# VH-VL binders against Histidine kinase CKI1 (CKI1), part 13

Target 1, 134 residues: Histidine kinase CKI1 (CKI1), of Arabidopsis thaliana (Mouse-ear cress) (o22267r987to1120)
Amino acid sequence: RVLVVDDNFISRKVATGKLKKMGVSEVEQCDSGKEALRLVTEGLTQREEQGSVDKLPFDYIFMDCQMPEMDGYEATREIRKVEKSYGVRTPIIAVSGHDPGSEEARETIQAGMDAFLDKSLNQLANVIREIESK
Short names: E, the ipSAE of ESMFold2; O, the ipSAE of OpenDDE; V2, 0.75 times the mean of E and O plus 0.25 times the DockQ between their complexes.

## First folded at step 6 (VH-VL; framework fv_recaticimab)

Design k4 (from hp1 with heavy chain D107G; at its last look DockQ between E and O 0.68; V2 from the best seeds 0.00; counts 0 for: pae E 3.3 > 2)
Fold by ESMFold2, look of step 6:
Structure k4 (fold): chain C 134 residues (1-134), chain A 122 residues (1-122), chain B 112 residues (1-112)
Amino acid sequence: as target 1 above (134 residues)
Amino acid sequence: QVQLVQSGAEVKKPGASVKVSCKASGYTFTSYYMHWVRQAPGQGLEWMGYINPSGGSTKYHQNFKDRVTMTRDTSISTAYMELSRLRSDDTAVYYCARELYTGDTYGAFDIWGQGTTVTVSS
Amino acid sequence: DIVMSQSPSSLSASVGDRVTITCKSSQSVLYSSDNKNYLAWYQQKPGKSPKLLIYWASTRESGVPDRFSGSGSGTDFTLTISSLQPEDFATYYCQQYYDYPTFGQGTKLEIK
């Protein structure tokens, strides 16, 4: 189950299409960091209330870094705070249209993101394999 | 085989609400986004919003955001659109439509319901 | 919202005629990342729901006759019916799905 977070309509719809082509059956979208935080929080609450054995919020989150109001780094920090109470850590992959620089790499690490992808998503399978190997 | 079947025509008074159903069959309901589009008599098509049936997330066009609610019941593969505080200019045919993912990206609306006529008159 | 403008608003034509309908968008619907135009054409017959004809500006949906073709890029698009048949009497709509969907106002095609 995957969550795509991007305020740009076509970017998140195209990312969803690529994930479905790769065989991801359940792809959810949202257009803000605040909504991403809400979906994760509600999913964790529902999991706890149901005594969740097999119900997980998301297996991966693809988080656009640049969004208005609450950007991807802020959203990730807030998600990490919520996850601490549940003892879980969802893989969160930073997505950006820019080449990673020293500042973007620092912000990714400081926010608690697990990997970095450009918006082409050409390295998607490689990034997933690297996360799973950790 | 793949089809969307909508609920029957409705006649409502101004100020009332209407809830239109759209039952999917012949495909996995939760795998495709569902859109709602309306058409006033003699007029063109107007997009209202969509729902992701998997998680229930919605997005509404600004013209309807205060009055429309889109929901679904995955156990019966049915989407719903409720429009409240009806006005006479809400008289229209309301369609549900499936968004298909084609190739490496999302596609247009490949399957449409038969339409539900909602008439608002005093 | 991206505004879609169709021309003409209506036309009459005879069986066998070549018919051209244009659609202009207020901004480009070409996505540079995949080089695709996010534009579709629909046919709607009286009393019926719309039927998808063309997507990505020029790709025919399965089961759509060869006489229907789409062309154009960016902001200017054309639907062509190469040899009009009696069953082609309908209203035709363009639609962009580059952003939240919007439709052209429609072109009503009447068979003489």
Scores: ipSAE 0.368, ipTM 0.785, lowest interface PAE 3.3, mean pLDDT 87
Fold by OpenDDE, look of step 6:
Structure k4 (fold): chain C 134 residues (1-134), chain A 122 residues (1-122), chain B 112 residues (1-112)
Amino acid sequence: as target 1 above (134 residues)
Amino acid sequence: QVQLVQSGAEVKKPGASVKVSCKASGYTFTSYYMHWVRQAPGQGLEWMGYINPSGGSTKYHQNFKDRVTMTRDTSISTAYMELSRLRSDDTAVYYCARELYTGDTYGAFDIWGQGTTVTVSS
Amino acid sequence: DIVMSQSPSSLSASVGDRVTITCKSSQSVLYSSDNKNYLAWYQQKPGKSPKLLIYWASTRESGVPDRFSGSGSGTDFTLTISSLQPEDFATYYCQQYYDYPTFGQGTKLEIK
């Protein structure tokens, strides 16, 4: 189960379509960093209540870096704060129109994201492989 | 064959609620968005909202946000639309519609239910 | 919301005629990332559900006769019926799905 966070309507649909094509069975979507934070928080709370400590609310979060009110960097930082209280960490992959080797890509890592992916998602398999190898 | 089959006509009083069902067959239910569109008598098409493939996320048009609830039951490949606090101007044919999936993205509505007539009158 | 405006609202034509319906969007429905126009055309007959004719502005849905064609980009689109057939008399709607979907007000095509 993965979460796509993007304020852009088409971007969410394209990302969802690509992920489904790659074999992801469950793709959840939200349109803001605040909603992403809410979903993660609620998921973790429910997880604790149900005793399902072996499963994260989401296996991966695909986070748009540029969003109004709360951008992807801030959303990530807030999610990390919540996750710390539960002793968990969900892989968060930045999705951006910039190049993987750009300054923006480096900034995503500093914000607590685990990987950077361009909007084409062509390197998704490679990124997941790298994350899972750690 | 791919098709959407909706529940039968409804007659309701003002203030009541109506729940319309839409059963899907012939395709992978959990891979497609389901939309709801209504059409008042002699009027055009009005988008109400959608529910995402997993059923965990919905988006409603502002005109219906406080009165509409969209759900889906994966086990029976059925989508539901409930409209509460009905008014006379809610009288319309209500359609469920599948959003086309091209593999790379989603698009237009390629499959439609046959429509459900909802009449609201005192 | 993106507003869709069709023209004309109604028209009369004869079998064999060439018919053109226009649709304008209040903002561009062309997505720069994939260079697709998120625009569709539907046909609806009385008492029936809408039927998808064209999507991505110019792609015909499976089973749609080649006399139907869509063109345009950005904000201006057209649906053309090259030679009107008896079964083509209906109401036609354009729709954008670049953002949350909205429809044109419809164009009723009647027999002259």
Scores: ipSAE 0.744, ipTM 0.908, lowest interface PAE 0.7, mean pLDDT 94
ESMFold2 (binder alone), look of step 6: mean pLDDT 93; pTM 0.952

Design k5 (from r8d with heavy chain D107S F109M I111V; at its last look DockQ between E and O 0.67; V2 from the best seeds 0.00; counts 0 for: pae E 3.5 > 2)
Fold by OpenDDE, look of step 6:
Structure k5 (fold): chain C 134 residues (1-134), chain A 122 residues (1-122), chain B 112 residues (1-112)
Amino acid sequence: as target 1 above (134 residues)
Amino acid sequence: QVQLVQSGAEVKKPGASVKVSCKASGYTFTSYYMHWVRQAPGQGLEWMGYINPSGGSTKYHQNFKDRVTMTRDTSISTAYMELSRLRSDDTAVYYCARELYSGEYYSAMDVWGQGTTVTVSS
Amino acid sequence: DIVMSQSPSSLSASVGDRVTITCKSSQSVLYSSDNKNYLAWYQQKPGKSPKLLIYWASTRESGVPDRFSGSGSGTDFTLTISSLQPEDFATYYCQQYYDYPTFGQGTKLEIK
């Protein structure tokens, strides 16, 4: 189960379709960093109440870096704060139109994101392998 | 065969609520968005909102956001649309419609229910 | 919301005629990342559900006769019926799905 966070409708839909093509069975979507934070928080609360401590609300979060009101960097920081109280960490992958080797890519890691992908998602398999190896 | 079968016609009083069902068959229910579109008598098509494949996310048109609730029950491949605080101008035929998924792209609405007539009158 | 404007609102034609319906969007529905136009055309007959005719602006849905064709890009689109058949008299709608879906107001095609 993965979460796609993107304020742009078509970007969100295209990403969702691509992820499903790649074998992801459950793709959730939201259109803001604030909504992403809410979904993660609620998921963690339910997890605690149900005693399902072996599972995360989402296996991966695909985060748009540029969003109004709360961008992907701030959303990530807030999610990390909440996760600390539960002793968990969800892999957050930045999705951006920038080059994976760009300065923006480095900034995502500094913000607490685990990886960077361009919008084509062509390197998804490699990124997942890298994350799982840690 | 792929099809959507909706519940029967409804007659409601102003202020009441109506819940329309849409049962899907012939395809993987949890792979497709479900839209709801209504059509007032003699008028055009009006998009109300959609529910995502898993049922965990909905988007409503602002005209209905405070009155509409869309849900789905995957165990019986059924989508639901509930409209509350009904008024006379809610009289319309309500359609569920599947959003086409090619295996990579989501696109247009390729399968429609037969429609549910909802009449709101005093 | 993206506003879809069709023209004409209604027209009369005879069997065998070439018919053209236009649709304009208030903003481009061409996505630069995939170079696709997120535009569809539907046919609706009285008392029946809408039927998908064209999507991606020019791709015919399965089972749709080849006399139906869609063209255009960006903000201007056209549905063409090359030779009108008796069963083609209906109301036609364009729809964008580049953003949250919106429909044109419809074009009623009547028999002359």
Scores: ipSAE 0.794, ipTM 0.916, lowest interface PAE 0.6, mean pLDDT 94
Fold by ESMFold2, look of step 6:
Structure k5 (fold): chain C 134 residues (1-134), chain A 122 residues (1-122), chain B 112 residues (1-112)
Amino acid sequence: as target 1 above (134 residues)
Amino acid sequence: QVQLVQSGAEVKKPGASVKVSCKASGYTFTSYYMHWVRQAPGQGLEWMGYINPSGGSTKYHQNFKDRVTMTRDTSISTAYMELSRLRSDDTAVYYCARELYSGEYYSAMDVWGQGTTVTVSS
Amino acid sequence: DIVMSQSPSSLSASVGDRVTITCKSSQSVLYSSDNKNYLAWYQQKPGKSPKLLIYWASTRESGVPDRFSGSGSGTDFTLTISSLQPEDFATYYCQQYYDYPTFGQGTKLEIK
C-alpha cells in the first residue's frame, strides 16, 4: 500500500499510474502535508485498535517537497513524531521537480526522509530497490 | 466482465436526502478510484467528486461539498453517494464511473454505471 | 475549474459524411512532464451512459472504430468521424482530466 502526497492533481495521478505498473495494487493519494499526517495517524490508530501491531498503514510514502502551508519536510517531521510512539518508521521518499542542491539535500536528511526522487519518476524502481536492500 | 450496477430510480421531496448505490464486479474494487457524475434533464455532465474505495478518502466539488457524502462497503464492492437537502434542480441522472489507468498512465473514466434517476418534486 | 467549450452545440449529417467537433479548454491541459494532453472524448446515446472513445486527445480506446480520431494540443482539440455510420448519431462530450474533471456542454449529432 502506497501513499502519494502532492498538491498538484495531475502529478498525483501520474505517480499512481507508474506505481500500478510496478505492481502496487493500492495507491492512496492526498493533496497536503496535513492530510498525509492525518492518514498516517489514523492508520496507526486503527491498526493498533485491531491488534495489528507492526503493520504500517503504508509501505512507502512519496512526499512532494514543495507544498503550500505544510511542505514535505514539515510533514515528514510531524509523521516521524507520531511514528516514534508506535516504534515504527515508514519509508518516506522526497519528490522534487528539480535537483536538490546541497541545502535541499541537507533538509531532506534533517527532516528524516529516506531517499530522493525527481518528479519524472524515471528512477522509481531503482530507488525502491536501494531502500529495500538496506 | 467489468460492470457497475446502480440502485433504482428515486422520487424525493425537497429537503429530503437520497442515497445511490453502485455495485462493482469483474475487477478489484479497492484498486480504482470511483467518480460520481450527474446529468440534469437535457443538460451536460457535471462532476461531483470521487472516493478511494481502499481507505474511503474523498474529494468533492465545491458546489456539493456541504451536501454530498461518498462512502463504500468493500465487503460487497459497493460505493454510495448521498445528497442531502435536495432541491428541484438536483433532479438528474446520477452516474458512478471508474477511473482508468492505461498501463502506467492516468486516463479518463472507462466504465460507467447505468445511471440512477433522482426526481425531486413537490 | 477548467472550462471546456464545444462547438457546434448541434449538427445534422448523413451517413457517410465527415464530421468535425471542436473543444477548447480555458487553460492548457498539456502536462509538460510527460507531454500528454489530458483530454478525453465520450459518446452518449439517448437513455444510455457515456462511453469513452478517446483519451490523451488522440488515443482510441480499445474496440473503438478507427473512423473516430482525435487531434489537437494544449487548449484546442478536435474529434473527427471520417465516414459517419448509423450507430454514430449521439451526443459527444469532451472532458479534461488535467485537473478535477470538467466536461464540455456536449455536441448533439443528428440524422440529416
Scores: ipSAE 0.377, ipTM 0.791, lowest interface PAE 3.5, mean pLDDT 87
ESMFold2 (binder alone), look of step 6: mean pLDDT 93; pTM 0.954

Design k6 (from hp1S with light chain N35D; at its last look DockQ between E and O 0.69; V2 from the best seeds 0.00; counts 0 for: pae E 2.6 > 2)
Fold by ESMFold2, look of step 6:
Structure k6 (fold): chain C 134 residues (1-134), chain A 122 residues (1-122), chain B 112 residues (1-112)
Amino acid sequence: as target 1 above (134 residues)
Amino acid sequence: QVQLVQSGAEVKKPGASVKVSCKASGYTFTSYYMHWVRQAPGQGLEWMGYINPSGGSTKYHQNFKDRVTMTRDTSISTAYMELSRLRSDDTAVYYCARELYTGDTYSAFDIWGQGTTVTVSS
Amino acid sequence: DIVMSQSPSSLSASVGDRVTITCKSSQSVLYSSDDKNYLAWYQQKPGKSPKLLIYWASTRESGVPDRFSGSGSGTDFTLTISSLQPEDFATYYCQQYYDYPTFGQGTKLEIK
């Protein structure tokens, strides 16, 4: 189960198509950092009410870095705050429109993201493999 | 066989509501977003919104946002579109359509329901 | 919303004719990340639902005869039927899916 967070319609749909090519059957989309936070928070709350506190609402989150109002870094920081109360950590992959510079790599780490991926998504399979090897 | 089968024709009075069903078969219902499109008599096609059957999340075109509700029941592979406060200009054929994913990206709508005629008259 | 304009709105032709229909979008539907045009063509016969013919501007859907071809990029697109058959008399719609979907107003192709 994967969440794609991007304010751009075509970016969300293309990312969904690539994930489905890799065998991901259930891809959820949302268009803001605030909505991503809401979906994670509600998913964790529902799991707690049902006594399933060690299950994640999403196996992976692909978080666009540049979004209006609440960008991907702030959304990730807020998600990490909520997750701390539940003792879980969802893999969150930063997605950006250009190659990672040292500043973007640093911001990714500071926000609590687990990997970085450019919007071309050419390295999608490699990033997933690295995360799953841990 | 992959298909979408919609509920039958409806005749409604202004101010009423209509709920159209769309039953999917021959594919994994939760793996494809479902769109709703309508066509007034003698007119072109108008997109209304979509639902992700997996989680139930929706997006609606602004023209319908205050009157449309899209839902689904994954246990019977069925999507629903409800339009409230019907007006005479809501008379149309309503279609469900599956979002296609091919190759490494997404495509347009490959499978359409047969359409549901909704007539709104006094 | 991205506005889609089709031309002509109706057309009369004979079996065997070459037919072209144009579609213009108010904004580019070319996605820079994958270099694809998110533009589709549909055929609709009276009393029937639309049938997908072409996606990504020029890719034929499976089972669609090769007399149907699509071309164009960015904002200007063309559907061509190279040798019109009796079953091709229908209404044709272009559709962008680069953003929330919108359709052209349709081109009705009738028997001359």
Scores: ipSAE 0.495, ipTM 0.829, lowest interface PAE 2.6, mean pLDDT 88
Fold by OpenDDE, look of step 6:
Structure k6 (fold): chain C 134 residues (1-134), chain A 122 residues (1-122), chain B 112 residues (1-112)
Amino acid sequence: as target 1 above (134 residues)
Amino acid sequence: QVQLVQSGAEVKKPGASVKVSCKASGYTFTSYYMHWVRQAPGQGLEWMGYINPSGGSTKYHQNFKDRVTMTRDTSISTAYMELSRLRSDDTAVYYCARELYTGDTYSAFDIWGQGTTVTVSS
Amino acid sequence: DIVMSQSPSSLSASVGDRVTITCKSSQSVLYSSDDKNYLAWYQQKPGKSPKLLIYWASTRESGVPDRFSGSGSGTDFTLTISSLQPEDFATYYCQQYYDYPTFGQGTKLEIK
């Protein structure tokens, strides 16, 4: 189960389609950093109530870096704060139109994101493999 | 065969609520978005909102955002649309519609329910 | 919201005629990343549900006769019926799904 966070409608749909094509069966979506934070928080609360402590609400979060009101960096920082109280960490992958070797890519890591992908998601398999190897 | 079958006609008073069901068959229910579209008598098509394949996310048109609730029951492959605080101008035929997944992305509405007539009158 | 404007609102034609319906979007519905136009056409007969005819602006849905064709890109689109058949008299709608879906106001095709 993965979460796609992107304020752009068509970007969300294209990302979701790509993920499904790659074998992801459950893709949740939201259109803001605030909504992402809410979904993660509710998921963690429900997890505790149901005693499912070995399962994360989402296996991966694909986070758009540029969003209004709350960008991907701030959303990530807030999610990390909530996760700390539960002793968990969901892999958050930045999705951006910038080059993976760009300054923006480095900023995502500093914000607490685990990986960087361009919007094509062509390197998704490699990124997942890298994350799972850690 | 792929089809969507909706619940029967409803007659409601102003201020009441109506819940329309849409049962899917012939395809993997949890793989497709479900949309709701209504059509007032003699008028065009109006998009109300959608619920994503898993049922965990919804998007409503701003005209309905405070009155509409869309849900799914995956165990019976059924989608629901509830509209509250009904008024006379809510009188319309309400359609559920599947959004086609083309293998790469999502597209137009390829499968429609037969429609549910909702009449709101005092 | 992206506003869809159809022309004409209604028209009369005879069997065998070539019919053209136009649809204009207030914003481009061409996505640069995949070079696709997120535009569809539907047919609706009285008392029936809409039927998908064309999507991606020019791709015919399965089972749709080849006399139906879609063309255009960006903001201007056209549905063409090359030779009108008796069963083609109906109301036609364009729709964009580049953003949250919106429909044109419809074009009623009546028999002359």
Scores: ipSAE 0.605, ipTM 0.876, lowest interface PAE 1.0, mean pLDDT 93
ESMFold2 (binder alone), look of step 6: mean pLDDT 93; pTM 0.953

## First folded at step 7 (VH-VL; framework fv_recaticimab)

Design m1 (from a11S with heavy chain Y101W; at its last look DockQ between E and O 0.72; V2 from the best seeds 0.00; counts 0 for: pae E 3.1 > 2)
Fold by ESMFold2, look of step 7:
Structure m1 (fold): chain C 134 residues (1-134), chain A 122 residues (1-122), chain B 112 residues (1-112)
Amino acid sequence: as target 1 above (134 residues)
Amino acid sequence: QVQLVQSGAEVKKPGASVKVSCKASGYTFTSYYMHWVRQAPGQGLEWMGYINPSGGSTKYHQNFKDRVTMTRDTSISTAYMELSRLRSDDTAVYYCARELWSGEYYSAFDIWGQGTTVTVSS
Amino acid sequence: DIVMSQSPSSLSASVGDRVTITCKSSQSVLYSSDNKNYLAWYQQKPGKSPKLLIYWASTRESGVPDRFSGSGSGTDFTLTISSLQPEDFATYYCQQYYDYPTFGQGTKLEIK
C-alpha cells in the first residue's frame, strides 16, 4: 500500500500511474504534508485498535519536498514523532524537482527520509528495490 | 458489462438533504477514483469532488465543501454523494464518473452513471 | 480553478459540413514531464450522460469514429468533425484534467 504526497494534482496522478505499472495494487494520494500526517496518524490508531500495531498503514510514502504551509521535510519530521510513539518506521522517499545538493542531502537525512527520487521518477523501480533489500 | 447505475430521481424541499447512490459493476470498484459532476437545467458541467473508494479519502470543490459528503460501501461496490441544506439552485442532474487510466497514464472520465435528477422546489 | 472557454456557444450546420469548436484554458494544461496535454472532449445528447470522445487533446477513445479529431497544445485546442453526420448533433464540452477538473460551458451543435 503506497502513499503519494504532492500538492501538484497531475504529479500525483503520474506517480500513481508509474506505481501501478510496477504492480503496486493500492496507491493513496494526498495534496499536503498535513493530510499525509493525518492519514498516517489515523492509520496507526486504527491498526492498534485492531491488534495490528506492528503493521504499517503504508508500505512506502513518496513525499514531495516542496509543498505550501508544511513542506515534505517538516511533514516527515512530524510523522517520525508520531511513529516513535508506536515503535514503527515507514520508508519515506524524498521527491524533488531539484537534484540533491549537500544542503538538500542534509535536510533529507535530518528529517528522517530514507531515499531520494528526482521528480521525473525515472529511478522509481531502483529506489524501491534498494529499500526492499534493506 | 462495465457500468455505473445511479439511484432514481428525487424531489426535495429547501433545507433538506439528498443522498445519491452510484453502484459500480463489471470492474474492481476500489481500483478507480469516483468523481461527482452536476449539471443544472440547460447549463454546463460542474465538478463537485471525488472519493478514493479503497480508503474512503475525499476531495471536494470549495463551492461544496461545507455541504457535500462523499462516502462508499465497498461490500456492495457503491459510492454515495450527500448534499445538505439544499437550495433551489441545487436543482440539477448529478452524475458519478470513473477515472480512465490508459496504461500508466491518467486520462479523463470514461464511464458515467446515467444521472440522478434532483429537484429542489419551494 | 483553470477556466475553460469554448467558442462558439452554439452552431448550426448541415449534414456533411466540416465543423470546428475551440477551447481555450486560462493556463497551460501541458505537463512538461510527460509532454501530454490533459484536455478531453465530451459529447452529450439530450437526456444522456456525457460520452468521452478524445483525451490527451488528440487521442480518440475506443469506438469513436475517425471523423472526430482533436488538436492544439498548451492553452488552445480544437475539436473537428470532418463530415457531420445526423447522430453528431449534440452539445460538446472540453474539460481539463491537469488540475481538479473544470469544463467549458459547452457548444450546442444543431441541425440547420
Scores: ipSAE 0.441, ipTM 0.820, lowest interface PAE 3.1, mean pLDDT 88
Fold by OpenDDE, look of step 7:
Structure m1 (fold): chain C 134 residues (1-134), chain A 122 residues (1-122), chain B 112 residues (1-112)
Amino acid sequence: as target 1 above (134 residues)
Amino acid sequence: QVQLVQSGAEVKKPGASVKVSCKASGYTFTSYYMHWVRQAPGQGLEWMGYINPSGGSTKYHQNFKDRVTMTRDTSISTAYMELSRLRSDDTAVYYCARELWSGEYYSAFDIWGQGTTVTVSS
Amino acid sequence: DIVMSQSPSSLSASVGDRVTITCKSSQSVLYSSDNKNYLAWYQQKPGKSPKLLIYWASTRESGVPDRFSGSGSGTDFTLTISSLQPEDFATYYCQQYYDYPTFGQGTKLEIK
């Protein structure tokens, strides 16, 4: 189960299709950092209530860096704060139109994101391998 | 045969709620987004919102955001749309519609229910 | 919301006629990443549900006669019926699904 966070409708839609094509069975979507935070929080609460301590609400979160009101960086920071209280950490992958070697890419890591991926998602497999190797 | 079969016509008073059902058959229910579209008498088509395949995510048009609830019951391949605080201008035919999935892209609405007439009158 | 504007709102034609309906979007529905136009056309007859005719601006849905064709890109789109048949008299709607779906106001095709 993965979460796609992007304020742009078509970006969410295309990303979702791509992920499903790649074999992801369940893709959830939201259009803001605030909504992402809410979904993660609710998921963690439900997880605790159900005793499903071995399963994260989302296996991966694909986070757009540029969003109104709460950008991907702030959303990530807030999610990390919530996750700390549950002793969990969901892999958060920044999805951006910028180059992987850009300043923005470096900022994603500083914000607590685990990896950077361009919007094509072509390097998804490599990024996942990298995350899982840590 | 792929089809969507909706519940029967409803007559409601202003302020009441209506819940329309849409039963899917002939395809994998949990693989497709379900949309709801309504059409007032003599008017065009108005998109209301959608529910994703798992039922965990919904998106409503702003015009209905505080009054509409979309759900689905996977066990019986049925989607639901509930509209509350009904007004006379909610009188319309309500359609469920499946969003086409190509295996990579989501696109237009390829399968439609037969429509459910909801009449709101004092 | 992306506003879809159809022209004309209504027209009269005869069997065998060539008919063209236009649809304009308030913003482009062409996605640069996949170079696809997120635009569809529907046919609706009185008392019936809409029927998908064209999607991706120019792809015919299965079972749709080849006399129906869609063209256009970006903000300007056209549905063409090369030779009208008796069963083609109906209301036609364009729809964008580039953003949250919106429909044109419809074009009613009547018998002259």
Scores: ipSAE 0.765, ipTM 0.909, lowest interface PAE 0.6, mean pLDDT 94
ESMFold2 (binder alone), look of step 7: mean pLDDT 93; pTM 0.952

